VH-VL binders against Large ribosomal subunit protein bL20c (rpl20). Designs and how they scored, part 3

Target 1, 123 residues: Large ribosomal subunit protein bL20c (rpl20), of Euglena gracilis (p07133)
Amino acid sequence: TRIKNNGISKKKRKRKISKMKGWVGGHSKLFRTGNQQLMKARHYAFYDRKKKKNLNKTLWITRINGGLKYYLTINEKYNIFVSFLRKTKTYVNKKLLSEINVRDSKSFSHLSKPIMKSTGINL

## First folded at step 2 (VH-VL)

Design f08 (framework fv_fezakinumab)
Fold by ESMFold2-Fast, scan of step 2:
Structure f08 (fold): chain C 123 residues (1-123), chain A 117 residues (1-117), chain B 111 residues (1-111)
Amino acid sequence: as target 1 above (123 residues)
Amino acid sequence: QVQLVQSGAEVKKPGASVKVSCKASGYTFTDYYMHWVRQAPGQGLEWVGWINPDSGDTFYAQKFRGRVTMTRDTSISTAYMELSRLRSDDTAVYYCARGLYEYFDYWGRGTLVTVSS
Amino acid sequence: QAVLTQPPSVSGAPGQRVTISCTGSSSNIGAGYDVHWYQQLPGTAPKLLIYGNSNRPSGVPDRFSGSKSGTSASLAITGLQAEDEADYYCQSYDSSLEGYVFGGGTQLTVL
C-alpha cells in the first residue's frame, strides 16, 4: 500500500543524497571524465526538479565541484561565500572584503577564485 | 590514437551465454566510462549499459537487467559484456563505445553475435 | 520501438540541403538534455558527428550542423555529397528511464 511505498521512497532519497555527498566531498579523482559524466547526469536531474518550482527572476546558476547546479539569488550567493569563509577558516584581509561590492562581479571573482579552488566550490 | 578492439564473431544456441571483450588503447582506461550498444540486423541502435572502469560500478538498461553483466580488467585495459539466457532476438552487432559526458566519442568495430536454434 | 522519433528516410541531390528531425518528449529533449548525432556508413560502426546539440568533433565538415528547440532537434546537411549517404541517429538521455536513448535512424540517399 501507500505506507510501504512511502518507506521505499524515503530509502531511495537517502541513498541518492549519500551518493551525492560522497562524490562531492570525498572522491580523489573528482574531475576525471567518468566522474564528470555522472556529475552531468545529476546536474540535469537537479535542474529538472528545480524547474517545477516558482523561480525568482534574479536567479544565478552556480556549480560545486564541477557539475552540481544550484539556483541562487545574488544575496544567497554572497551569504554562502561569507559562510564558507567562516567554516573553512579561510582568512581574507578585512579591508579587501569591505572594498568588494556584491554587484562588482569582476572584483568578486578575482578575489574569490583562490578560495573557491581550495574549497572545491565554483560560485 | 584511441582504439577499441573487440573480440570476434560468435554463434550461440538459445539459452546459452556470450561474453564479448573490448580492449582499449591510446588513453587512460580508468578515466572514461565504457558503454555497450547493440544493433540488430537492419535495425537501429539500442543502449545496453555502462561500466565505470575505475570503480567497477555498472548500470544497465531496464530491458537487460538480470541477463547482462559488465566487468573489466584494468591490468589489460579490457571491458567485458556477458549476456545470458540468449534468445533469437538477441542476434545483433554489439559495440563498445567510450563515454564522454552524455555521448559516445569512440566506438569499437562491433562483434556480431548470432543466436539460432 | 525507438524512444526518439526520426523519419525513416530522406533524400536529396548533390549540392542540396537536407534536414533530419529528432522528436523527443518532456523526459528527454524537453527536459533540457543535449542531443548528439552519429553517422553510420554501410557496414561500419557509428561515428560521432555532432555533440552537445551543435558542436562538431575534429574532422567533421561545417556542412553538418545541429540545432535544438523545445522537445525536438534537427541535423542539417548543406552542400550534400555522395559520401554523405549513410544512416543518421540522434541520441539523448531520458530521466524517466535513467538511460541513454536513440532515435530509430534515418537513411539518407543521394540521388
Scores: ipSAE 0.006, ipTM 0.537, lowest interface PAE 12.0, mean pLDDT 72

Design f09 (framework fv_fezakinumab)
Fold by ESMFold2-Fast, scan of step 2:
Structure f09 (fold): chain C 123 residues (1-123), chain A 118 residues (1-118), chain B 111 residues (1-111)
Amino acid sequence: as target 1 above (123 residues)
Amino acid sequence: QVQLVQSGAEVKKPGASVKVSCKASGYTFTDYYMHWVRQAPGQGLEWVGWINPDSGDTFYAQKFRGRVTMTRDTSISTAYMELSRLRSDDTAVYYCARELWYDAFDIWGRGTLVTVSS
Amino acid sequence: QAVLTQPPSVSGAPGQRVTISCTGSSSNIGAGYDVHWYQQLPGTAPKLLIYGNSNRPSGVPDRFSGSKSGTSASLAITGLQAEDEADYYCQSYDSSLEGYVFGGGTQLTVL
């Protein structure tokens, strides 16, 4: 019953903030000791995790695009897409679904129903 | 080094308003969303809303819409939460907290106790 | 009050394993939103314990772990120690409320 779409604004916000952040190197850890070192290590763990996720997604997409010449079944495409969605934050998933749906609504409709079921999203 | 420093405790009468401040240091203030979370004595955590310090955009939990206003001053890296038409059940510790892109709150202020009593 | 359901209390003896559940719905955890966990010692602000379902910040012992399945999440604590006595809160995002939601909190007592 709550249909307010403030989540869309928040999705744009998170994507923008994410793009503004640079990777932080291990050199920063050398200049802190004691509790300061612990606080720095915690921050860098978060940024390292983010970098790992982005690298994994990029590598996967590159491998698929540069792989052997073959075609995937609808089921195989669905599995890859669902796996991709599960590896991204929900904001990215919702944006991706919206963009695809606008460009090829009929083809996407066949795929979106299983995706919504697997992610537990009710719309 | 990264820290959020909040203003001191406030005592207010019902119907008044209160404005709590949260000064950020040790990081770029405009790179992270700031959230406000409250906790009534002996109770759990309740999300109030967020502000994007870069744009000034805000979003408030439905329960607080019409009574809460969040603002910021980028020149002093400070966020504010103003709650109006105070009730006795608004008595709580109010926290500001920084959001990481993981949607988690990684750095918290120590909290500001707001007591509403006649 | 709370959107996510946690047991109000849990207890264990030193060295034991305890688990704290966090039950949501199709609009939050069931929709695929991540679950984060916070530890709150008496008189202090909450501290981030687990983020993104299962990741630990540096300085959090590996005896703390998180998991998520369907509409629920769990925090597991192995090798329970006296200093683990605290309140524990789960947190996620709810698409129908378009906002952040917390569990009601679980008080852990070391017997």
Scores: ipSAE 0.000, ipTM 0.527, lowest interface PAE 16.5, mean pLDDT 71

Design f10 (framework fv_fezakinumab)
Fold by ESMFold2-Fast, scan of step 2:
Structure f10 (fold): chain C 123 residues (1-123), chain A 119 residues (1-119), chain B 111 residues (1-111)
Amino acid sequence: as target 1 above (123 residues)
Amino acid sequence: QVQLVQSGAEVKKPGASVKVSCKASGYTFTDYYMHWVRQAPGQGLEWVGWINPDSGDTFYAQKFRGRVTMTRDTSISTAYMELSRLRSDDTAVYYCARSYYDILTFDYWGRGTLVTVSS
Amino acid sequence: QAVLTQPPSVSGAPGQRVTISCTGSSSNIGAGYDVHWYQQLPGTAPKLLIYGNSNRPSGVPDRFSGSKSGTSASLAITGLQAEDEADYYCQSYDSSLEGYVFGGGTQLTVL
């Protein structure tokens, strides 16, 4: 019922969902070459410049072989999650992840969802 | 075996509301988004919106905002789409289809529910 | 109405090759969004045929292939068979509409 906080949360949720849709579905070439511009656009889309909290970060997970892209949005603890991915060598397992066919999307969710849960990420 | 079983055909008058169900089985219901896509007789496919069964979050195509509501019941692995203020041009087969939340491919589809809006 | 443009019909003889085009714009295919293809047999629900521009789900014959270039995508069917008679739809995402978009559909006739 807290008008100001409830209004802000609703706007963030809608923009988060819109951004997820806008960033999935594959624009691999543009993403790889324009990543800084993409991150700037995301910042302006989610947060007013007056708000110094920038806890909602987008992480990119992709199939190395197939060009299939996954975008994970984290609400907080972005640095911890990125450090976790590097330390656990999650990027080394991208080849295994890329072998998961869309018909077996549940196998992919079994691999990615536990990682997201263990890092405290909500989608 | 993944299955999406939809409710039976509906006939409604203009101005009424219709609620279509889609019961999922053969996978973990909360691991995949559920989309709704419609097809008017003899016409193409049109996306309506999606629901995340885990969170309950929804997103609707701009054309349907204010008229469509998507819900789910995780205890029976069932998703619902309610469309209000029906018009004759809402006559269509309404499909549910699943996607993994980070890939936007509709990999399994329900058999469809025919909704007829007539005066 | 359809956002992506497909020819309304294509036809071919058994054993021949047909190609179905899907033309988009800078806000969808041209923005780098992947294209997916669905096959719809008469009286049935659509079935996923190609995902991520060029990938086949298990059970889809290698006679079906997809490609993407610029603002357009194509579905190629080689060794055409009578069972391929169906409607074919392309699908992508559009950033300006903030939604999923489909082509108008192409009816394939095997002569």
Scores: ipSAE 0.000, ipTM 0.531, lowest interface PAE 16.5, mean pLDDT 70

Design f11 (from F3 with heavy chain G99D D101S F103E E104W G105L A106Y I109Y; framework fv_fezakinumab)
Fold by ESMFold2-Fast, scan of step 2:
Structure f11 (fold): chain C 123 residues (1-123), chain A 120 residues (1-120), chain B 111 residues (1-111)
Amino acid sequence: as target 1 above (123 residues)
Amino acid sequence: QVQLVQSGAEVKKPGASVKVSCKASGYTFTDYYMHWVRQAPGQGLEWVGWINPDSGDTFYAQKFRGRVTMTRDTSISTAYMELSRLRSDDTAVYYCARDYSYEWLYFDYWGRGTLVTVSS
Amino acid sequence: QAVLTQPPSVSGAPGQRVTISCTGSSSNIGAGYDVHWYQQLPGTAPKLLIYGNSNRPSGVPDRFSGSKSGTSASLAITGLQAEDEADYYCQSYDSSLEGYVFGGGTQLTVL
């Protein structure tokens, strides 16, 4: 999608657009029937790439929706984050996903915390 | 090409333990989680738990905690499920199934099942 | 008891359409988790039929389709054939149980 807000407050509009771009990817309304398949293909490609990079699978304790504590690997923490983004219809740019993929569990929780906090999820 | 080959049928007495195996082929064994699902004769499907073949980490459904143990042997691409203190209501076909995607949480390939009969 | 509710049976004549419902709650389908469907022919293991609410694996005919709305999902089968006689199971994930959950199964009879 494209955001169009013609007005005098360009700095405020630019800031709003920039913030949205951090969480919502661009796409065409003409291809909405294909969006589900496109999103699925993107996530599968990302998952395969992460496996090939031999990500750290060290276990950590986490909570979901204030529920029971349980141990998760770094891939499972990322899985919950990505699954949450998909369930909330939030599109994430490739740069943010790449940064989370490269950084440790501490960096992941720092980057995902603002979004997850709104749902009571603690990773 | 992906195949999950399970061990043969077992007959056990109440109180005994049973260990079912699931040998994977046609893909990288450590890349996909393996689940166990059971089905009592004429009844529906019931999830038992999963194992991460890479790390050996496991997670079990609350109903089976304390009685089930899942393990794997990466040298022969085989996953195991051991159920202890068997009761007659544990009589079921036990399936192993591969987890396709961490995004969608579903099972793409299933073993043919192992019938475990618990009788006195 | 099964966590997801399905009708125990459904029937139709060859060439007709049938639908199988799958009703959940706020901790599973209502929480936004996807619904997947499996077909189990007599004496065989379940086979993936639909995943991610509406997607078909390679080899599944387009007469099988899935949909989801709110706390429920449905599987639609058009152009019924005798070989469709099977048990059909829906499956999702439940956040309160922290586990995978199945429907009770629906036996399809082609008359």
Scores: ipSAE 0.000, ipTM 0.534, lowest interface PAE 14.5, mean pLDDT 71

Design f12 (framework fv_fezakinumab)
Fold by ESMFold2-Fast, scan of step 2:
Structure f12 (fold): chain C 123 residues (1-123), chain A 121 residues (1-121), chain B 111 residues (1-111)
Amino acid sequence: as target 1 above (123 residues)
Amino acid sequence: QVQLVQSGAEVKKPGASVKVSCKASGYTFTDYYMHWVRQAPGQGLEWVGWINPDSGDTFYAQKFRGRVTMTRDTSISTAYMELSRLRSDDTAVYYCARGEYYDILTGFDYWGRGTLVTVSS
Amino acid sequence: QAVLTQPPSVSGAPGQRVTISCTGSSSNIGAGYDVHWYQQLPGTAPKLLIYGNSNRPSGVPDRFSGSKSGTSASLAITGLQAEDEADYYCQSYDSSLEGYVFGGGTQLTVL
């Protein structure tokens, strides 16, 4: 289960991208114009996403699914980690989970990395 | 170690074109955007544009559209910036710098040493 | 002209504290875009000094710190040393220009 961190921005981006799909076609000028608008939409989607994430303070680069990079807060990393454990049916004891301090990035990294590494996910 | 090695200084006449290279090493070339920034003598920094080495997509600052072209060669991990129809006010040190379009929080973390381009008659 | 406004020069004595301001607008810093700072020693390429408003890359002393409020950002340097003499540039993104923008630069002199 994927955690949705930017629902509103994602909806706006999806609408813009969908509208511009019709410009992908045989005419070079029309195609170039569609590509330029898509670039603008991608920028606005990134901007909206970043504005929302600024409300959460600290951001880190995260690799998900093969090499895609995203910025995630400690809280977002913890939520993705917990969701990943549930989805993969990975069991961790309550003592280990209580030691993962969502406000302490070193504690989170130290305890979570071995589990994530064994499954091919980099967070 | 991450390194960006740029081509040597160029002297050009007005109206000519110049092509500057930036060879990357120490990381996966296609994982990061490459930005170009210039600095005229005694002046500040000015952003020129970026290239995504994976896709070949580019985006240029409005001031340079129609005169600048950015390309890359993934087989030799090298990015290129070509500036055409040179004027004397294009005289500057041109830097390549590593960054990511969606990763603006890291800034431009590694820079080449710069290439001086002198435009004179 | 530069889009972000910095004082052209600042000065201080060894051991003192100085601050360098970076003033933007509603289309850049005021819109929530992060501010990065670069140090440029004479004859060298810029070096990333602060990223994401307040974070230090490995190897940057904790004497350097960044902050952001409203449409402005500040770089603070405590315990000034002679080797801090350099040009300092702030950088952000501008949504109206759809591009990265820099401040005009600040020359720091250690007296």
Scores: ipSAE 0.000, ipTM 0.529, lowest interface PAE 16.8, mean pLDDT 72

Design f13 (framework fv_fezakinumab)
Fold by ESMFold2-Fast, scan of step 2:
Structure f13 (fold): chain C 123 residues (1-123), chain A 122 residues (1-122), chain B 111 residues (1-111)
Amino acid sequence: as target 1 above (123 residues)
Amino acid sequence: QVQLVQSGAEVKKPGASVKVSCKASGYTFTDYYMHWVRQAPGQGLEWVGWINPDSGDTFYAQKFRGRVTMTRDTSISTAYMELSRLRSDDTAVYYCARDLYYYDSSGYFDYWGRGTLVTVSS
Amino acid sequence: QAVLTQPPSVSGAPGQRVTISCTGSSSNIGAGYDVHWYQQLPGTAPKLLIYGNSNRPSGVPDRFSGSKSGTSASLAITGLQAEDEADYYCQSYDSSLEGYVFGGGTQLTVL
C-alpha cells in the first residue's frame, strides 16, 4: 500500500533506536539469560580458530580467558566482531552496523564493546 | 546445486513421535544454520526452531519446547527434527530450510527442502 | 494466528501492478528487523523471492521488488503474468518472541 510505505515516523524511529541500543546492551531477555553461554561457546571456538592464523599486523586488545592477551589490527577486530554476529546469529539493526567505522578505532570499540562483553571477550 | 532432501510422508497416531530427516548437499553443511518450518493443510507457515550443525546448539519456538528435539549427523550432512506427543493439530508439511545470515540484522531461508507430510489421525 | 498481517488475497490482470502489504509491530519490523519474502506455487515448497527488504536472489525477475517503511513492508509485482499466481509470505524476526515470524500469506490470483 502506498500509504503504508510512507517514511519512518519519528516515534517509531525513536523506539527502533532504543530497541537496537537495548539489543547491543543486552536488552534481549533471551540473550541476557539463556543464550549467553551459547554465544560465549561459539565465540571462543571461532576466536581460537582465527587466533591460529598468521596475523600480518596487530594492535593490542583486552585480555580474555584467564588473562590471555591478543594483538589484532582494527580490521581484524571488526572482522571478528562481524563474524561473531554472523556465527551467533545476533539480530542487530543494520543502522548500528553501518555506524561502525572500521578506520575509527574509538567508534568501533564503543559500538562493539557491549556485545562482546556479554561473551567474556573485549575487543 | 544446493539440495535439501527430506524423508518420506509419515502417518502417526495421537501420542506417538515422528522423526523427520533432511539431508544436505552442495555446500558445507556446518557453515549454515538449519531451520524447521511447518505448514498445516491450507494454512500459513510457522517457525519451529533452528539447529547450528557445527556446534549442535538448538533453539526452539516457545510453542514447541518440551516436545521438539533437533539433532544432526555431520558425517552424513543430515539434520533431524523429532516431535513427540503428537496431536491432531500437528498434522502439517514440515520443511527444513537453510539460513543464509552474513551481515543482515535478520536471517532468511535461501533453500528449502520439498517438505515431509506428517499426518496425525486416529 | 500469524504475527505479521497480510491481506488474505489480492488480484490483478496480466500486465498490471499489484502490491502485497505486510504489517508488523514495534517488536519486529518496527524494531528494525529486515523483511524477507517467499513465493509458494501450489503443491511446492516456498522459494526465496526477496531478502533484506529489497534484494533479489539470482533468477528472480526485476518485476519483483520489496520495500520497508516503519512497521510495514510491501512486495510489488509489475507486469503481472499468469505464472505469478501463487501464495506470498513475508517473514521477519520478533524480539519479544525471540524467534522468526511469518505473515498469514496472500493468495495472488491473475484474472
Scores: ipSAE 0.005, ipTM 0.549, lowest interface PAE 11.5, mean pLDDT 73

Design p01 (framework fv_polzastobart)
Fold by ESMFold2-Fast, scan of step 2:
Structure p01 (fold): chain C 123 residues (1-123), chain A 118 residues (1-118), chain B 107 residues (1-107)
Amino acid sequence: as target 1 above (123 residues)
Amino acid sequence: QITLKESGPTLVKPTQTLTLTCTFSGFSLSTSGVGVSWIRQPPGKALEWLASIYWDDDKYNNPSLKSRLTVTKDTSKNQVVLTMTNMDPVDTATYYCARDYWEGFDYWGQGTLVTVSS
Amino acid sequence: DIQMTQSPSSLSTSVGDRVTITCRASQGISNYLAWYQQKPGKAPKLLIYAASTLQSGVASRFSGSGSGTDFTFTISSLQPEDVATYFCQQYDSYPLTFGQGTKLEIK
């Protein structure tokens, strides 16, 4: 009944990361303190979350490298991130990456986006 | 060391266009979560956000001034430029540029006072 | 637009005192609130973000709390160098908006 202009009253982009503060240490803090925060998240994630289902049909909305919005499956998102880590010779526990991707898709999108932009990778 | 500095005219006549340049060092506007914002403060008044430009070229302008504002970046020169058309005496203020990093304006330029008068 | 209202508009107190400033948003902003310190003739300095997280290098006597619409900024033991105007700022939605400021002075 009413058309809303998405270009005007848009919420601040980085606010989406802060909304993930329910995870160990707070998600805004995760990106500032690096790997140590991810290890803490792993410890508490195992404690608080017993089991979750991964569905290949679950779509994630993300915006990468200033481009159009993309609809990514869990597998596509994970593969992009892992590809980047290999290029930088950085390795992370696959279970931890899976937990981030499933539970915290927005955090994963924002974490992977700056990395891909730094390496010149575009979707 | 992270620094930002505003530059441009200090005196503008009514109806003219104001162009301010923010030159920064110690960071790149290609890094995720990084942006540069323009904020102004009329003498003795509150801070007013004007515009922001981010690492992924997303731009936001204050709706009350949208038709008058343009913000652009040149990442190779480490510069962000604000253009405001049709200046009025009420636009007299100190204009700041600041780094917008994730959840706050963590570094600010010293500010430049722009006076609008005939 | 989200209106930010600060209280008090000015405050005068003594060195060593506990100082409390409040900020109210016209609608819920979760914890998307920052606090800034501005000394006369200078640019603002970020002290606190996400309502309660101290910016790196900021003295531990500064703290923030609150969520939703009501927020508090506290200086546990006022120092002479803390004389300044303090502003709150919401970043829940555009346009970004600031409070009117609280001027802090020493008796």
Scores: ipSAE 0.000, ipTM 0.532, lowest interface PAE 16.8, mean pLDDT 71

Design p02 (framework fv_polzastobart)
Fold by ESMFold2-Fast, scan of step 2:
Structure p02 (fold): chain C 123 residues (1-123), chain A 119 residues (1-119), chain B 107 residues (1-107)
Amino acid sequence: as target 1 above (123 residues)
Amino acid sequence: QITLKESGPTLVKPTQTLTLTCTFSGFSLSTSGVGVSWIRQPPGKALEWLASIYWDDDKYNNPSLKSRLTVTKDTSKNQVVLTMTNMDPVDTATYYCARELWYDAFDIWGQGTLVTVSS
Amino acid sequence: DIQMTQSPSSLSTSVGDRVTITCRASQGISNYLAWYQQKPGKAPKLLIYAASTLQSGVASRFSGSGSGTDFTFTISSLQPEDVATYFCQQYDSYPLTFGQGTKLEIK
C-alpha cells in the first residue's frame, strides 16, 4: 500500500540521517576495528541525545578517534566506562572500582585511560 | 538481581487494542544508556522486534507496525507500556520485554507472555 | 530493512560434535551482531554480542566470528543441554532484525 511504501522510504532516510548525527564538522573518519565501530555507534547516539539538551551544562569533553567532541558529566563518563567493562568482560580489580566510585574526574581519567586507549576513546 | 516481567491480557479479540506492561527491578530507566524493548514471537516462528524506549524518552517503533504501536515509560514505577491497536489473529505471539545498554544486544529478557487473538 | 538469513534451518547431530551455524546480512553491519539461544518454552538467552564477544556466564564452547555481512556461530563440542533454537540479530540499524532461527537437535 501507499502508506506502507511511504513509511518504508521515510524510515530508510531517517535511519541514514540518524547514523550521521553526531557529525559536527565537515571531515569524516572511519573506524577500522569492530570494537571501535561499536563504540562509535554508541557515542553517536549518545551525542545526538546530548544535543537535544543544553550542552553548556556539561563539564567534560570526550573524543572518538580525535574526530568528534562530546560533552559528558562525570556520572555519564562513569556509566559509559562501567558499561564498557561489562560488555568487554574486562578484568578490573575491586580497588580500581572503589576509586572510580568516588566519581572524581581526576581519578576516573587516571584509572580508565589504559582501557580506553584500546578503543580509541578518550573519556 | 535484574528481572523483567510482562503482564497484560492473555486473550484478545480481533480489532481490540492490546496493552502490555513490563515491570522491572534491579535497574532504572533514568540511568544513561538504559533502554527497554519489546520483541514478539509467533508460535514456532522467528523473533520480531516491535519497539524500544530509552532513558531520555527517545522511542523507536518497527516501521511495518508503526501506526499501531505506542511505547511509553513510567520511570518512577519501573514500567514500560506497549500498546498495539487493531489486533488480528496473526498477532498471536509470545510478547517479551528485554533490556539493552548503550544500543547493544538484549542482555536480560522477561519470561514472556502469550497473547492469543481469537474470536 | 536489513534481512538476516540463517543456515541451516535445522541441524541434527551427535553429542560431542562441532556445530556451525551461519548468518548473512543483506548489507554491511560491521560487528553489530548478537547470537541468542532459546530452549523450548523459555525466553531467549544472549550468548554472544559484537559478533565474537562471549556474554558473561556463558560456556566457552560457544563462539562467534565474522564481520560485515557473513557471520558464524560455533559450538565446539555439543552437549545435551544445547538442544535449542539459535537466532542471530543485527543491531546496526533500525528496525532491529533477527534471523529465522536454526533448530538444533540430537540424533
Scores: ipSAE 0.000, ipTM 0.544, lowest interface PAE 15.5, mean pLDDT 72

Design p03 (framework fv_polzastobart)
Fold by ESMFold2-Fast, scan of step 2:
Structure p03 (fold): chain C 123 residues (1-123), chain A 120 residues (1-120), chain B 107 residues (1-107)
Amino acid sequence: as target 1 above (123 residues)
Amino acid sequence: QITLKESGPTLVKPTQTLTLTCTFSGFSLSTSGVGVSWIRQPPGKALEWLASIYWDDDKYNNPSLKSRLTVTKDTSKNQVVLTMTNMDPVDTATYYCARGGYEFWSFDYWGQGTLVTVSS
Amino acid sequence: DIQMTQSPSSLSTSVGDRVTITCRASQGISNYLAWYQQKPGKAPKLLIYAASTLQSGVASRFSGSGSGTDFTFTISSLQPEDVATYFCQQYDSYPLTFGQGTKLEIK
């Protein structure tokens, strides 16, 4: 507890292994040794603090390039993805967009993952 | 056009508190994924990250500076404020504010910087 | 904290030459690395993010590569306006940390 800064950094690093990252490769030696269970964090300052904007929105923990962790609502996750596609000039046809089910995080991740890998973002 | 500009005192005495304001335009700190950070650079030395504040009021401070740092935002005024207590001559540096966020970059737009000299 | 070490500390070369600067992280940071250019008296300018992605509007002679702990920044053909100090920065975890900088000069 007293070494929260060091613990937080290591816990953030371990989250890079998570499937929510959506990025393949770049594992550190520290995370590749054996079948390691994620350290149980009694305190994540980022996750344990009460969110003021809760408005009954569903939240996901996601890693955006830079290793920063964000809680995003369904709509915010979709808007960030769409905004990023627009900024990177990635071509997405109307049919593909209509197939994304923003309420199904697995479907959304499945459809967006190929595009995110080319841009370095995991939503 | 995206712009950021630092403002505050240019001369501070040892033990005093420094307050710097970053005023920006061309983006909003209510936009999901967007953040503003403070970075400093002592003359002729490397850059040092100080603090970040994000759209949802999440805050991160450099642990090397302990509880000396406070960062706040006023979304309606497009301002972010850094407060640093107990100033010392070693804190003499150019202080920058910069935009960061959910895009793929770390800091894509920077203010021009303001030189803060700590001297008796 | 993640320490970022750059080499060389300074480099002097000729216009048209290929310039290579390296950056090493004290632990794995995947591809969460940015490169900045800073001219005297001015704020840093983002050149590269995600280790190898060129920022919009930045000249194509600049490139980056690497992942994990070892990273390289390259200028394929040095131009006079490229005289500056270059910094790497990791954004894998807090606190965010920068390299000590590489000063690039023309001989």
Scores: ipSAE 0.000, ipTM 0.533, lowest interface PAE 15.3, mean pLDDT 70

